# Designs tried in a protein design chat: VHH binders against FYVE, RhoGEF and PH domain-containing protein tag-77 (tag-77). Part 5

Target 1, 198 residues: FYVE, RhoGEF and PH domain-containing protein tag-77 (tag-77), of Caenorhabditis elegans (x5lx76r375to572)
Amino acid sequence: KLHYAAVEFLKVQNNYVQYLKEMAVLYPEYMERFGKRVGRDLLASHNGHENVVLQIKKIMVQILPIHEMLLKEIDKVCSNWDSRYPNMSKTIGTFADFLKCCQPFLDNKADFLNKLLQLRNEDKEFDEATYMFETEVFKRGKKGAVIQQLDQVHQNFMRYKLLMLRYSEYLIDDCDEKEKAQEAIQKLENVTQAVNQK
Below, E stands for the ipSAE of ESMFold2; O stands for the ipSAE of OpenDDE; V2 stands for 0.75 times the mean of E and O plus 0.25 times the DockQ between their complexes.

## First folded at step 1 (VHH)

Design d02 (framework vhh_8dlx_2)
Fold by ESMFold2-Fast, scan of step 1:
Structure d02 (fold): chain B 198 residues (1-198), chain A 123 residues (1-123)
Amino acid sequence: as target 1 above (198 residues)
Amino acid sequence: EVQLVESGGGVVQPGRSLRLSCAASGFTFSDYYMHWVRQAPGKGLEWIGNIYYSGSTFYNPSLKSLVTISRDDSTNTLYLQMNSLRAEDTAIYYCAKGSEDWEALLPYSFDYWGKGTLVTVSS
């Protein structure tokens, strides 16, 4: 069960890195290519303000490398797993502070959501192109939505603590790893409080 | 297992209208966007347009005013309505299934094709 809990970190982190690549690279590239086909720049500035897709891209590009590094470290833990000597806590604890890299996105999430909704209401071609992207790339069924996916940054941040709590529960009370798990959980809680306070 | 069967082609006079059909089987039709593509004799493939699950359509700008794509998910059928046909519209018309590949970055990415139906526009 402990090994399963450790593998859940790998699954969650791999899914999140894929999401970050979709928002940082694939979505803006798709919109640019779609615009070329219809003879219009769908990512053009409006009233001197940068398009929200490009604003999101700028932040996601900064977050992505940190999460790719975390994915690599989690993969090392899982590839060398031995339930007699569990060792996920050091990796999560080490990266806890770096998870603050998502704060600029969280600070602007409400504004990004509002701007995306406004663009989709006012620009039919932008709306349709975004819907095509959601359908083809996200593969989240008929109701895939970039707007709904903006919550993934906050949800992923919250997932680490839940994953560590589950992992810790499968450890025996007197093992060294359980103490390290509690330290990692405390670091995640401290980072969560810092991010929520802006 | 995936099958796409086009029908409705034939000889039509310039200025007339024609509706093509594509019967889909072997996959959950309602979960995929669908494309129409054509190939004129001795020329390359030309993307016509596609239709999403929601019924939203996208067209090649050079053809937008001349064609309408629709779908009937209850019968797993894709349609292409063509109006004001011209001699240059003579081609084999193909139905294509939208790509499931997450790397599909273009609206005209597709992974399975039908055998096509010939449309000849002549007087």
Scores: ipSAE 0.000, ipTM 0.127, lowest interface PAE 13.8, mean pLDDT 79

Design d03 (framework vhh_8dlx_2)
Fold by ESMFold2-Fast, scan of step 1:
Structure d03 (fold): chain B 198 residues (1-198), chain A 120 residues (1-120)
Amino acid sequence: as target 1 above (198 residues)
Amino acid sequence: EVQLVESGGGVVQPGRSLRLSCAASGFTFSSYGMHWVRQAPGKGLEWIGNIYHSGSTFYNPSLKSLVTISRDDSTNTLYLQMNSLRAEDTAIYYCARDYYDSSGYYFDYWGKGTLVTVSS
């Protein structure tokens, strides 16, 4: 069904926004509260370098508002849906241009992963706090492995293309929306290629 | 023949709670994710949330604190618990089956819906 494809964007975008909130807000706040309880700042700078959790937060805080805005626009499309006049493509196409804002995260992802692994190996309290955060997230019905979930930014990029391809497949040939969908797919492909090859 | 049958709708006063059910047949229910979707009079469809075969749930952010989705695989039944009902929650409520394959996904079967009217 065409409407199912549109609704799937809402589901995927909601899940991604929740992930971004975890990395931008919930995880740093959890580490700060845990540190206060054990009498130590778990997010302190080490050897003059900013803590990796705060480096990730700094980038995620910039990405999150864009995706919250996209979620709001997708929600509007779904709430006012009429399969006779499908209109998801303009929303996705408009936001495809903004997805390049995630490039700083992708450029630094390998470094972030290595630094998180190093911190968890060297700092037992940091590792315990992270594990407890992951357990809390898992109890709320989400996968909570922080290190494994660093792939979500790249995976979400790939999912948008898949979602648009599925959406386009349900559109009738020669409709206005199908042309807009193909334009949006091309924009997503261009950005995905730039991201994937680095 | 896949069938989904919603029930539990009716007239409810504002501020009250209501639980909707969806009875599934014709497929292995425990292997599929399920969705709840609603349509208010004169408006488009609004996604409420879903539950995966594993039991993990995800919700529309505008509704997250007001609803809970659950399932009972032993009776092939999907549930939607709604709390603090408001007039704007008046809608036809649908359940739908989520299907994923290696290359994609589908919202392939829908029930006929159950009407919920919130009025004083």
Scores: ipSAE 0.000, ipTM 0.098, lowest interface PAE 15.4, mean pLDDT 79

Design d04 (framework vhh_8dlx_2)
Fold by ESMFold2-Fast, scan of step 1:
Structure d04 (fold): chain B 198 residues (1-198), chain A 120 residues (1-120)
Amino acid sequence: as target 1 above (198 residues)
Amino acid sequence: EVQLVESGGGVVQPGRSLRLSCAASGFTFSSYAMHWVRQAPGKGLEWIGNIYYSGSTFYNPSLKSLVTISRDDSTNTLYLQMNSLRAEDTAIYYCARVEDWLTEYYFDYWGKGTLVTVSS
C-alpha cells in the first residue's frame, strides 16, 4: 500500500548511495591497495592524462553528499510515517533540482566507458584488480561490474519517476499530497529532459 | 604485538546512548580498515559496520539508523556511537582488523570485547 511505496524509496536510495560509495571510495581505494601489493601504481596518469578511475571518483565525490542528504530526508519521512498525512512528495520535489549534480558524469559517461575498456584491455594488472574488486562486491550481495554499472546514474532517474508514479496512484484523488506528488513528478520529468540534452 | 582494546561498555537504560572506544597498537592504524562486530548471549556474531582508512563508512542495514562509526588516526582510536539502545542490543562488542582489505571475510585480529548490558 501507500506506506510500502514510501519504504521502497528508502530501499532504492540506500542502494544508490552504496553504489556511489563504491565508485567514489571503495573502487579507487581497492586499486591503490592492489597496486601497493604488486609494486605498481595502477592509477597512474597515462599520456599526461589523469586515470579514468580518479576522474570518475572526482565527480562521484560531488554527487554522493547530495544523495546522502536525500537518503536522510527519506529516512525521516519513513521513520515518522502516518498514512493519514502522507508527506513523501515535498522531500522528492525539493531534491529534484539538485539531481542535476550528476550532469558532469552523464556528459562524460561515453568517454569514461571507452577509457575503462581501453585500460582493461591494455593493462592486465589493472584488469585483474578490477575483476577482483567486482568479485568482492558480488560476494557482499551487490552487483559490482564496473563497466555495466556506469548506467546506474541514468537508471536512477527512471527509478525516482516510477516510484513517484506508484506512490501517487495509492493516494486518494482529492488530497493535497496527490497535487504535490504530481508537481514532484513534473519536476523529475523536467530534470530528466534537461539532463538528456547535451 | 598487534593489540585492540575495547572500552566504554557497561549497564545502560533503554533509550540511552553509549559510545564505545577501541585503542589500537602495534601496527600502522591509519592504513587499515576497521570493523565493529557484536555477539548477543547465545547468538552468533553480527557485523555492525566498518570504516576505511579514508573515513568512509558502511553499516549493516538493520543497524544503520542506530549507529555511527568514526576514527581518530592521531590517537589510533576507533569509535562506535550507539543511540536509542534496546534490550536486544545487549551483547559483547568487538573491534576487528582485516589483514588484507581485499578479503573482507578474513579478520586477522580481534579485541577481547566490551560488554554492553541494556536493562531497566
Scores: ipSAE 0.000, ipTM 0.106, lowest interface PAE 16.1, mean pLDDT 80

Design d05 (framework vhh_8dlx_2)
Fold by ESMFold2-Fast, scan of step 1:
Structure d05 (fold): chain B 198 residues (1-198), chain A 122 residues (1-122)
Amino acid sequence: as target 1 above (198 residues)
Amino acid sequence: EVQLVESGGGVVQPGRSLRLSCAASGFTFDDYAMHWVRQAPGKGLEWIGNIYYSGSTFYNPSLKSLVTISRDDSTNTLYLQMNSLRAEDTAIYYCAKDSPLYDELWDTFDIWGKGTLVTVSS
């Protein structure tokens, strides 16, 4: 069961990195190519403001490398796994403070949602391009509309604590790893409170 | 086997209208955007327009007043209606299935028909 708990970190992190790539790279690239084909820049400034897709991209590009590094570290733990010497807690604890990199996105999430909804309502070509992108993502076995996926940043942030709590449950009481797990959980809790307050 | 078969081409007089058809088979037609592309003698490929599964149409600005694209998902058929034909509209007309974002570049199509020749002359 312990090994299964560790592997769940790898699955969750891999899915999140794919999501960040969709928002940082694939969605903007799709909109650019679609615009090229219809002879119009779909990512142009809207009402004198930078296009919301590019605003989201700028933040996601900064978040992505941190989560790619975390993914590699989790993969190392799982690839060298030995249930007699569990060691996931050090990796999660080390990256806990870096998870604050999502703060700029969370601060602007409501604004991004409103701007995407407005742009899709006012620009039919933008709406159709976004729908085609969502359809292509769905054909690759992934569910969810761009607007619904904006919630993934907050949801993923909350998942680390849940995964650590589950992992800790399978550890023997008072072993070294369980103490390290409690420390990692506390660090995640502190970061969550800091992010939610301001 | 995925196939696209264009029909309706031929010799037409200037000023007349013509409707081209494209019969699709071997894939779920209503899941894909479809395109019309033409190539006049001695010129490169010219994108005419496309139609999404939703029915939304987008046209080359140079051609938008002269053409209408439509589809019939019940018969897996794509149409191109051309009005006020000119000698300059003489070309081979191709229908094409849109390429997936992750497999190919957006300016490529994964499936093309063999084309149908339209000659506009008196």
Scores: ipSAE 0.000, ipTM 0.111, lowest interface PAE 17.1, mean pLDDT 79

Design d06 (framework vhh_8dlx_2)
Fold by ESMFold2-Fast, scan of step 1:
Structure d06 (fold): chain B 198 residues (1-198), chain A 123 residues (1-123)
Amino acid sequence: as target 1 above (198 residues)
Amino acid sequence: EVQLVESGGGVVQPGRSLRLSCAASGFTFSSYWMHWVRQAPGKGLEWIGNIYHSGSTFYNPSLKSLVTISRDDSTNTLYLQMNSLRAEDTAIYYCATGEYLPSIFDHYGMDVWGKGTLVTVSS
């Protein structure tokens, strides 16, 4: 059970890194290619304002490296797993503060959502391209609208605490790892509270 | 006829590098995601990564620091560069066409698989 709880971190983190790449790389690339096919730049600025897809990209490329590092560290824990010496808590605790890297996205999330909805309503080719991206890129994975998936950043933040709580539950009482797990949970709680109230 | 032909496998010493190639024919290569997948003796299939025409790549996180995928659309060729080879890298390596797969746990949708090339890491 404990090992399975640790492996859940790897699955969650891998899925999130894939999501970040979808938003940072694949979505803007898909829009650029679709635009070339129809003879129009779908990512062009409007009245001097940068396209929302590119605004999202700029923030996602800053978040991605931190989550790739976390994924690598989680993978090391899982690949060298020994239930006699559980050690996930140090990794999660160490990265808890760095998870604040998502703050610029969360601060702008409502604006990004409104701009995407407006652009999809006003630009039929942009809407069609986004729909095709949703059907082709998310086709084999978990499908969903780009607008619905904007909530993944906040949801991912909430998942770490849930994963740590499940992990901690399977640890024996009075072991060093359980104390470290409680410390990591507290750090995640503090960071999540700060992020969610802004 | 759609064909994928892997090459470049063989016996290689631990710690060395090796580059595999996949020659594609019979379809519009530049329009497809291309994948590398491997199967070690007695193990299941393991997805390595994929690449689109633009050069955008997705890697299995467990392998990202050890491999690089590239493509040359002018010659319809896919490449897998492997560095710091270990005994556990011994496997049959396959190339495949398919759709983008957003998770390393979802291998569904790889439509055409190559015949494979054997890599043996031993001294």
Scores: ipSAE 0.000, ipTM 0.120, lowest interface PAE 16.7, mean pLDDT 80

Design d07 (framework vhh_8dlx_2; at its last look DockQ between E and O 0.34; V2 from the best seeds 0.00; counts 0 for: pae E 14.1 > 2, grease 26.9 > 24.2, SAP .678 > .668)
Fold by ESMFold2-Fast, scan of step 1:
Structure d07 (fold): chain B 198 residues (1-198), chain A 120 residues (1-120)
Amino acid sequence: as target 1 above (198 residues)
Amino acid sequence: EVQLVESGGGVVQPGRSLRLSCAASGFTFSDYAMHWVRQAPGKGLEWIGNIYYSGSTFYNPSLKSLVTISRDDSTNTLYLQMNSLRAEDTAIYYCARHLSGWYKTPFDYWGKGTLVTVSS
């Protein structure tokens, strides 16, 4: 029961790391390969402005290593799990402050959305390449068009508190881990408050 | 009113070819990418392939060049050409309109389907 709650962190974090790789690596790489095939750089600057796919990549590349590190630590907790001595709270609490690394993306999300929609309307080859990338995503059983996936950063950020609340519910009242879980939840609330002010 | 009507199905012998059609109405056909999807008896949906506005096509690799998708925007018609039909190709075949902002599935409207039975 408690172990299933702990394993849920691993599943959520693994999914998020795969999403970050999609936006940081796979999508830009797909656009480059498609561009080479059609004889044009689909990621070129337009009217002196950097391509939005590269703007997103620049931020995602900064976020990805932090979440890969968190995934590794969550995996260690799950691999050495003993329900008599639950210990997920220390890992989540330690990483809580680092989760604000997503702030630059959240601050620019609306602008990125608008730029992507504009590019897809103005550049038919860019639209086609993005459509084909989304087809590959669908074939792999993953969910959501690129535009819908832009919301994953905010949604994932909000998931940690929900996961900690569920984990805490399965802990015995008045145990040491329950106190640590409350501390981790408070840290997550403080970081969420700081990030979502704007 | 958006409508997609598949036709061309029927009983066909193994090894033969068949072309399915999908007649679209109630929207500007040329503004949408289109898909072909099939469902064999008692099984889930299998994506066959798609065609973009420009005519560019992408196929499920498991079908190994056994299918060709094409479109005629002047007649609002989508086509699926199938060659070297096998018993495992027996299914209901659907055309579907692409949903640009999709979540979970990239389809918003489907036809009622046309049955293809590959049997001797």
Scores: ipSAE 0.432, ipTM 0.747, lowest interface PAE 2.5, mean pLDDT 87
Fold by ESMFold2, look of step 2:
Structure d07 (fold): chain B 198 residues (1-198), chain A 120 residues (1-120)
Amino acid sequence: as target 1 above (198 residues)
Amino acid sequence: EVQLVESGGGVVQPGRSLRLSCAASGFTFSDYAMHWVRQAPGKGLEWIGNIYYSGSTFYNPSLKSLVTISRDDSTNTLYLQMNSLRAEDTAIYYCARHLSGWYKTPFDYWGKGTLVTVSS
């Protein structure tokens, strides 16, 4: 059970890093390739501002390295796992404060949503390229998924506390690891309150 | 199984018009961009044009004034209207499903083709 709970961190983190790469790397690259095929620059400035896909990329590039580091550390814990000496809590606790790195995205999420909706309405080739990305490359859904999945950043941020609670349930009472798990949970609660107040 | 079946080919006189059909099955047709491609005897493949899920079309510039691509999502059918046919339009005409993503070739499924022969 305890090993299952630890491995769940690896699965969740790997999926989230993949999402960040899809939004930060694959989407802009897809738009460039589609644009070249149809003779258009689909990432050109819009209404005097940088294209919204590039604006999202710039913020996701700030989030991605933190989560890649966390993935690497979670992988180390799982690869060296010994249930007699469980040790995930320190890794999660150490990274908890850095999880606020999502704040710049959350501050701009409504603006990104509005700009994506506007651009898709005004530029039919952009809309078609985004639809093709959503249905053929993006693994998170269907028509409209790029907009729907903007909430993934906030939802993943909330998921870490749930993962720590499940992990802690399987720890032996009154041990050092359970104490550190409770410390990590408290740090995640504090960061969650700060993020949700905005 | 994905299937694309072209029809409407045959022998036609120069100057006539011809409409080809492509019946699609085994996938959700309305979710895919579709292409027409042709191959004249002894020649390479020539892209004719495409049509996206929205109905937007893009054409090979050399053929733009001669062809019209349309689709009917209710019958899962892709169409190619060709006007003012010439002997050089003699070819096997294929419909193809658009493949997006990381691959060089933009098509993943092809029909078996329908032969159009333009002769006196």
Scores: ipSAE 0.000, ipTM 0.152, lowest interface PAE 14.1, mean pLDDT 81
Fold by OpenDDE, look of step 2:
Structure d07 (fold): chain B 198 residues (1-198), chain A 120 residues (1-120)
Amino acid sequence: as target 1 above (198 residues)
Amino acid sequence: EVQLVESGGGVVQPGRSLRLSCAASGFTFSDYAMHWVRQAPGKGLEWIGNIYYSGSTFYNPSLKSLVTISRDDSTNTLYLQMNSLRAEDTAIYYCARHLSGWYKTPFDYWGKGTLVTVSS
């Protein structure tokens, strides 16, 4: 059960990294290629503002390397797992300090959503291109999947605490790892509170 | 086998209209966006426009001629309506199947083309 809980971190982190890649690289690239095919820059400035896709990209590109590093660390922990000496808490606890990297996205999430919705509403070609991406490349849901996936940053942000809570439940009372887990959970809580207050 | 067969080309006088057809077979036509492209003598391939799954159409903004693309999924046919044709519209016209996804190439299949000659 404990090993299972540890592996859950890996699964979640893998999925999250893929999500970040999709938003940072795949979606923008798709739009660029699509635009080239139709002779239009779909990532051009809109209403005097930088294209929202590029705005999102800028933030995601900053977040992605941090989460890739975490993924590697989680993978190491899982690959060398010894149930007699569980050690996920140190990795997560250390990472908790870096979760603030998501703050810029979270702060602008609503704006990104609105801008994306507006752009899709005002530019039919952009909407169609995005739809094609959603259905053929992203393959997550139907129309609107990109918009829905913007919530993944916040969702995954909260998942770490939940994962640690579950992990902690499988640890033996009074073990060193239990204490470390509690510390990690506290760090995550503190960061979560700080992020949510803004 | 995927097949696209253009028809409707010919010699027309300037100012006239022409409707081209593209008969599709060998695939689920309704599942693909379709394009019209043309190649004038001595010139490169020019994208005219396309029609997507939703039925939305988009056209090359550089086109001076009035064009309308439509599709009939029940008959697996793509259409290109051209109005007020000019001499510069003389070209071989091709229909092409959209290659979706991450592929750089915009088309995976296209027909043999139909010649349109606009001449007085």
Scores: ipSAE 0.014, ipTM 0.293, lowest interface PAE 7.6, mean pLDDT 88
ESMFold2 (binder alone), look of step 2: mean pLDDT 82; pTM 0.829

Design d08 (framework vhh_8dlx_2)
Fold by ESMFold2-Fast, scan of step 1:
Structure d08 (fold): chain B 198 residues (1-198), chain A 121 residues (1-121)
Amino acid sequence: as target 1 above (198 residues)
Amino acid sequence: EVQLVESGGGVVQPGRSLRLSCAASGFTFSSYGMHWVRQAPGKGLEWIGNIYYSGDTFYNPSLKSLVTISRDDSTNTLYLQMNSLRAEDTAIYYCARSLDYEWGSLAFDIWGKGTLVTVSS
């Protein structure tokens, strides 16, 4: 039961890394390829401002490496798992402060949402290309519209704390790891507060 | 079309109780875990709790004594019972479907549009 709680971290982190790759790499590439096919740059500047897809990409490429590193460390914990000596808390605690890397995205999320909605309404080819990207992603076992998926960054912060709380519940009361889990939970709480400051 | 529709929100006095519902359609409701999440004005998302396909529940410890989540698979409906409401409970309440029904994953793939709860006297 404890081991299953640890494995859930791996599943959640793998899904989040795939999401970050979709936004940082796959979506911009898809729009570029679609644009070449229809003879127009779908990612061109609009009214003198950089295209929102590229603005999102700039931030996501900075977030992605941190989460790829975390994924490798979580995988290491799971691959060498021994329920007698649980050790997930050190990994989560160590990476907690690095999760602040998403702050620029969260600061601009509302603006990104509004710009994407506007661009999809104004530009039929952009809208069609985005819909086709969403359809391709869905067919590959990935779900959700690009706009809906913008919530994944915020949702991921909630997931870490919830996963740690669940993990901690399965630890025995006098366990060394339980104290470390409480420290990691507190660190996640502090980061969440810092990231969500007004 | 996969859809979640929340209802039951409104203006309520402090100290009272309120039950929210979420009507699911377009998927096999009984096979998925479901979540309740809220967002207070000017704040981030706060997870309230989940209910697995089995009926087992897990709550945010900060809210555990104040809320109960239940489901009726025969009517494809998810419920959130809230007691002893306070001004800080004012928020838009969303229901969400778990991405992974097998493991009760905390990843969400489908959200409702939300229902507003305002707690004021």
Scores: ipSAE 0.000, ipTM 0.236, lowest interface PAE 13.4, mean pLDDT 80

Design d09 (framework vhh_8dlx_2)
Fold by ESMFold2-Fast, scan of step 1:
Structure d09 (fold): chain B 198 residues (1-198), chain A 120 residues (1-120)
Amino acid sequence: as target 1 above (198 residues)
Amino acid sequence: EVQLVESGGGVVQPGRSLRLSCAASGFTFSNYAMHWVRQAPGKGLEWIGNIYYSGSTFYNPSLKSLVTISRDDSTNTLYLQMNSLRAEDTAIYYCAKETLWGYDSEFDYWGKGTLVTVSS
């Protein structure tokens, strides 16, 4: 059961890293190559302002490496797991402060949503390309809607505290790991309060 | 199952025109970019061009004055129109389906090809 709680971290982190790759790499690349084929830059600046897809990419490429590192460390914990000596708390606690890397995205989320909606309404080739990208993501067993999935950054951030609370529940009251788990939960709570914005 | 079947090849005299066809089945043809690729005897594969589902085309710059790619989504058919054929155009011509993630040079399905021989 405790081992199951630890493995749940790995599943959640794998899913999130895949989402970050979609937004940082796959979506911008798809739009760029589609534009080259239709003879128009779908990601061009308008009135001197950078395209929203590229604005999102700039933030996501900074978030992605941190979460890839966290994934590697969680995988290492799970691969060497021994329920007699649980050790997930140090990994989560160490990365808690680095999770603030999502702040620039959360600060701009409403603006990104509005700009994506405007581009899809005003640029039919952009809309077609985005729909085709979403269709291919959906075929891979995910919901795939770019606009609807923007909330994944905030939702994933909230998941770590819930996962740590479940993990802590399976620990013996007097063990060293339970104390470390409570410290990690407190760090996650502090970071969540700092990051949690409209 | 995905199938791509090329046709229209044969022997043609230099300076003439020829149109190749590719019949597609087993996938939603109208949703994918399609490519033409050729291989001359003893040479590697040469990319000719592609057509996006919107109808927009992109060609190999070395060939763009000689070829036109088109599609008919109502019949799931891809076409390659070739003009001013030269002996160096002798090759097996393949149609190929593009993948979303292997965009650079990745094709997930190919036809078996159709031979074009340019000779007098």
Scores: ipSAE 0.000, ipTM 0.137, lowest interface PAE 12.2, mean pLDDT 81

Design d10 (framework vhh_8dlx_2)
Fold by ESMFold2-Fast, scan of step 1:
Structure d10 (fold): chain B 198 residues (1-198), chain A 121 residues (1-121)
Amino acid sequence: as target 1 above (198 residues)
Amino acid sequence: EVQLVESGGGVVQPGRSLRLSCAASGFTFSSYAMHWVRQAPGKGLEWIGNIYWSGSTFYNPSLKSLVTISRDDSTNTLYLQMNSLRAEDTAIYYCARDTSPEYLFGEMDVWGKGTLVTVSS
């Protein structure tokens, strides 16, 4: 059970890193290449304002390396797992403060959502290209429209705390790891409160 | 094995129409976006347009009024309808399979051998 809880972190982090790559790299590249095919720059600036896809990309490229590093550390924990000496809490606790790297995205999320919806309503080729990208992602066994995916950043914050709570419940009452898990949960709660106050 | 075979080329008079076909085999045709590309004698490749698995089509703006791309997933066949043919449309016409939308530009992984269209009086 405990080992399954640890492996769940790896699955969640792999999925989140893939999502960040989709928003930071694949979606912008797809829109650029699609635009070249139809003879138009779908990511062009309008009225001096940068395209929302590129605004999202700029923030996601800053978030991605932190989560790739976390993924590598979680993978190490799982690859060297021994249920007699569980050790996920140190990794999660160490990275808790770095999770604030998504604050700029959360601060601008409502604006990004509104701009993306406006672009999709006003630009039929942009809308169709986005739909084709979403279909390609779906065909590969990933789910969710780009607009729905904007919620992934906030949902991912909530998932870390829930994963740590489940992990902690499977630990024996007086082990060192349970105390470290409680410390990591407190750090995650502090970060979540700081983020949600904005 | 994955294969694309173009047909329907030949000599045609200026101003006439022609429909090219591309027969696909060895893969799930309905899951792939497909492209038409041509190459005139002594010229580079010119992208004509594509059709997605959804049926949505996109065309080279220079050719949009002159061509229509369609597909029949029940027969694994891709079509290119060309109207008002000009001498400049003389080329070898290729169909190609897209690897994926994320590799749309420069990533066509399977090509047919082409079919020659000669527009002459």
Scores: ipSAE 0.000, ipTM 0.143, lowest interface PAE 13.1, mean pLDDT 81

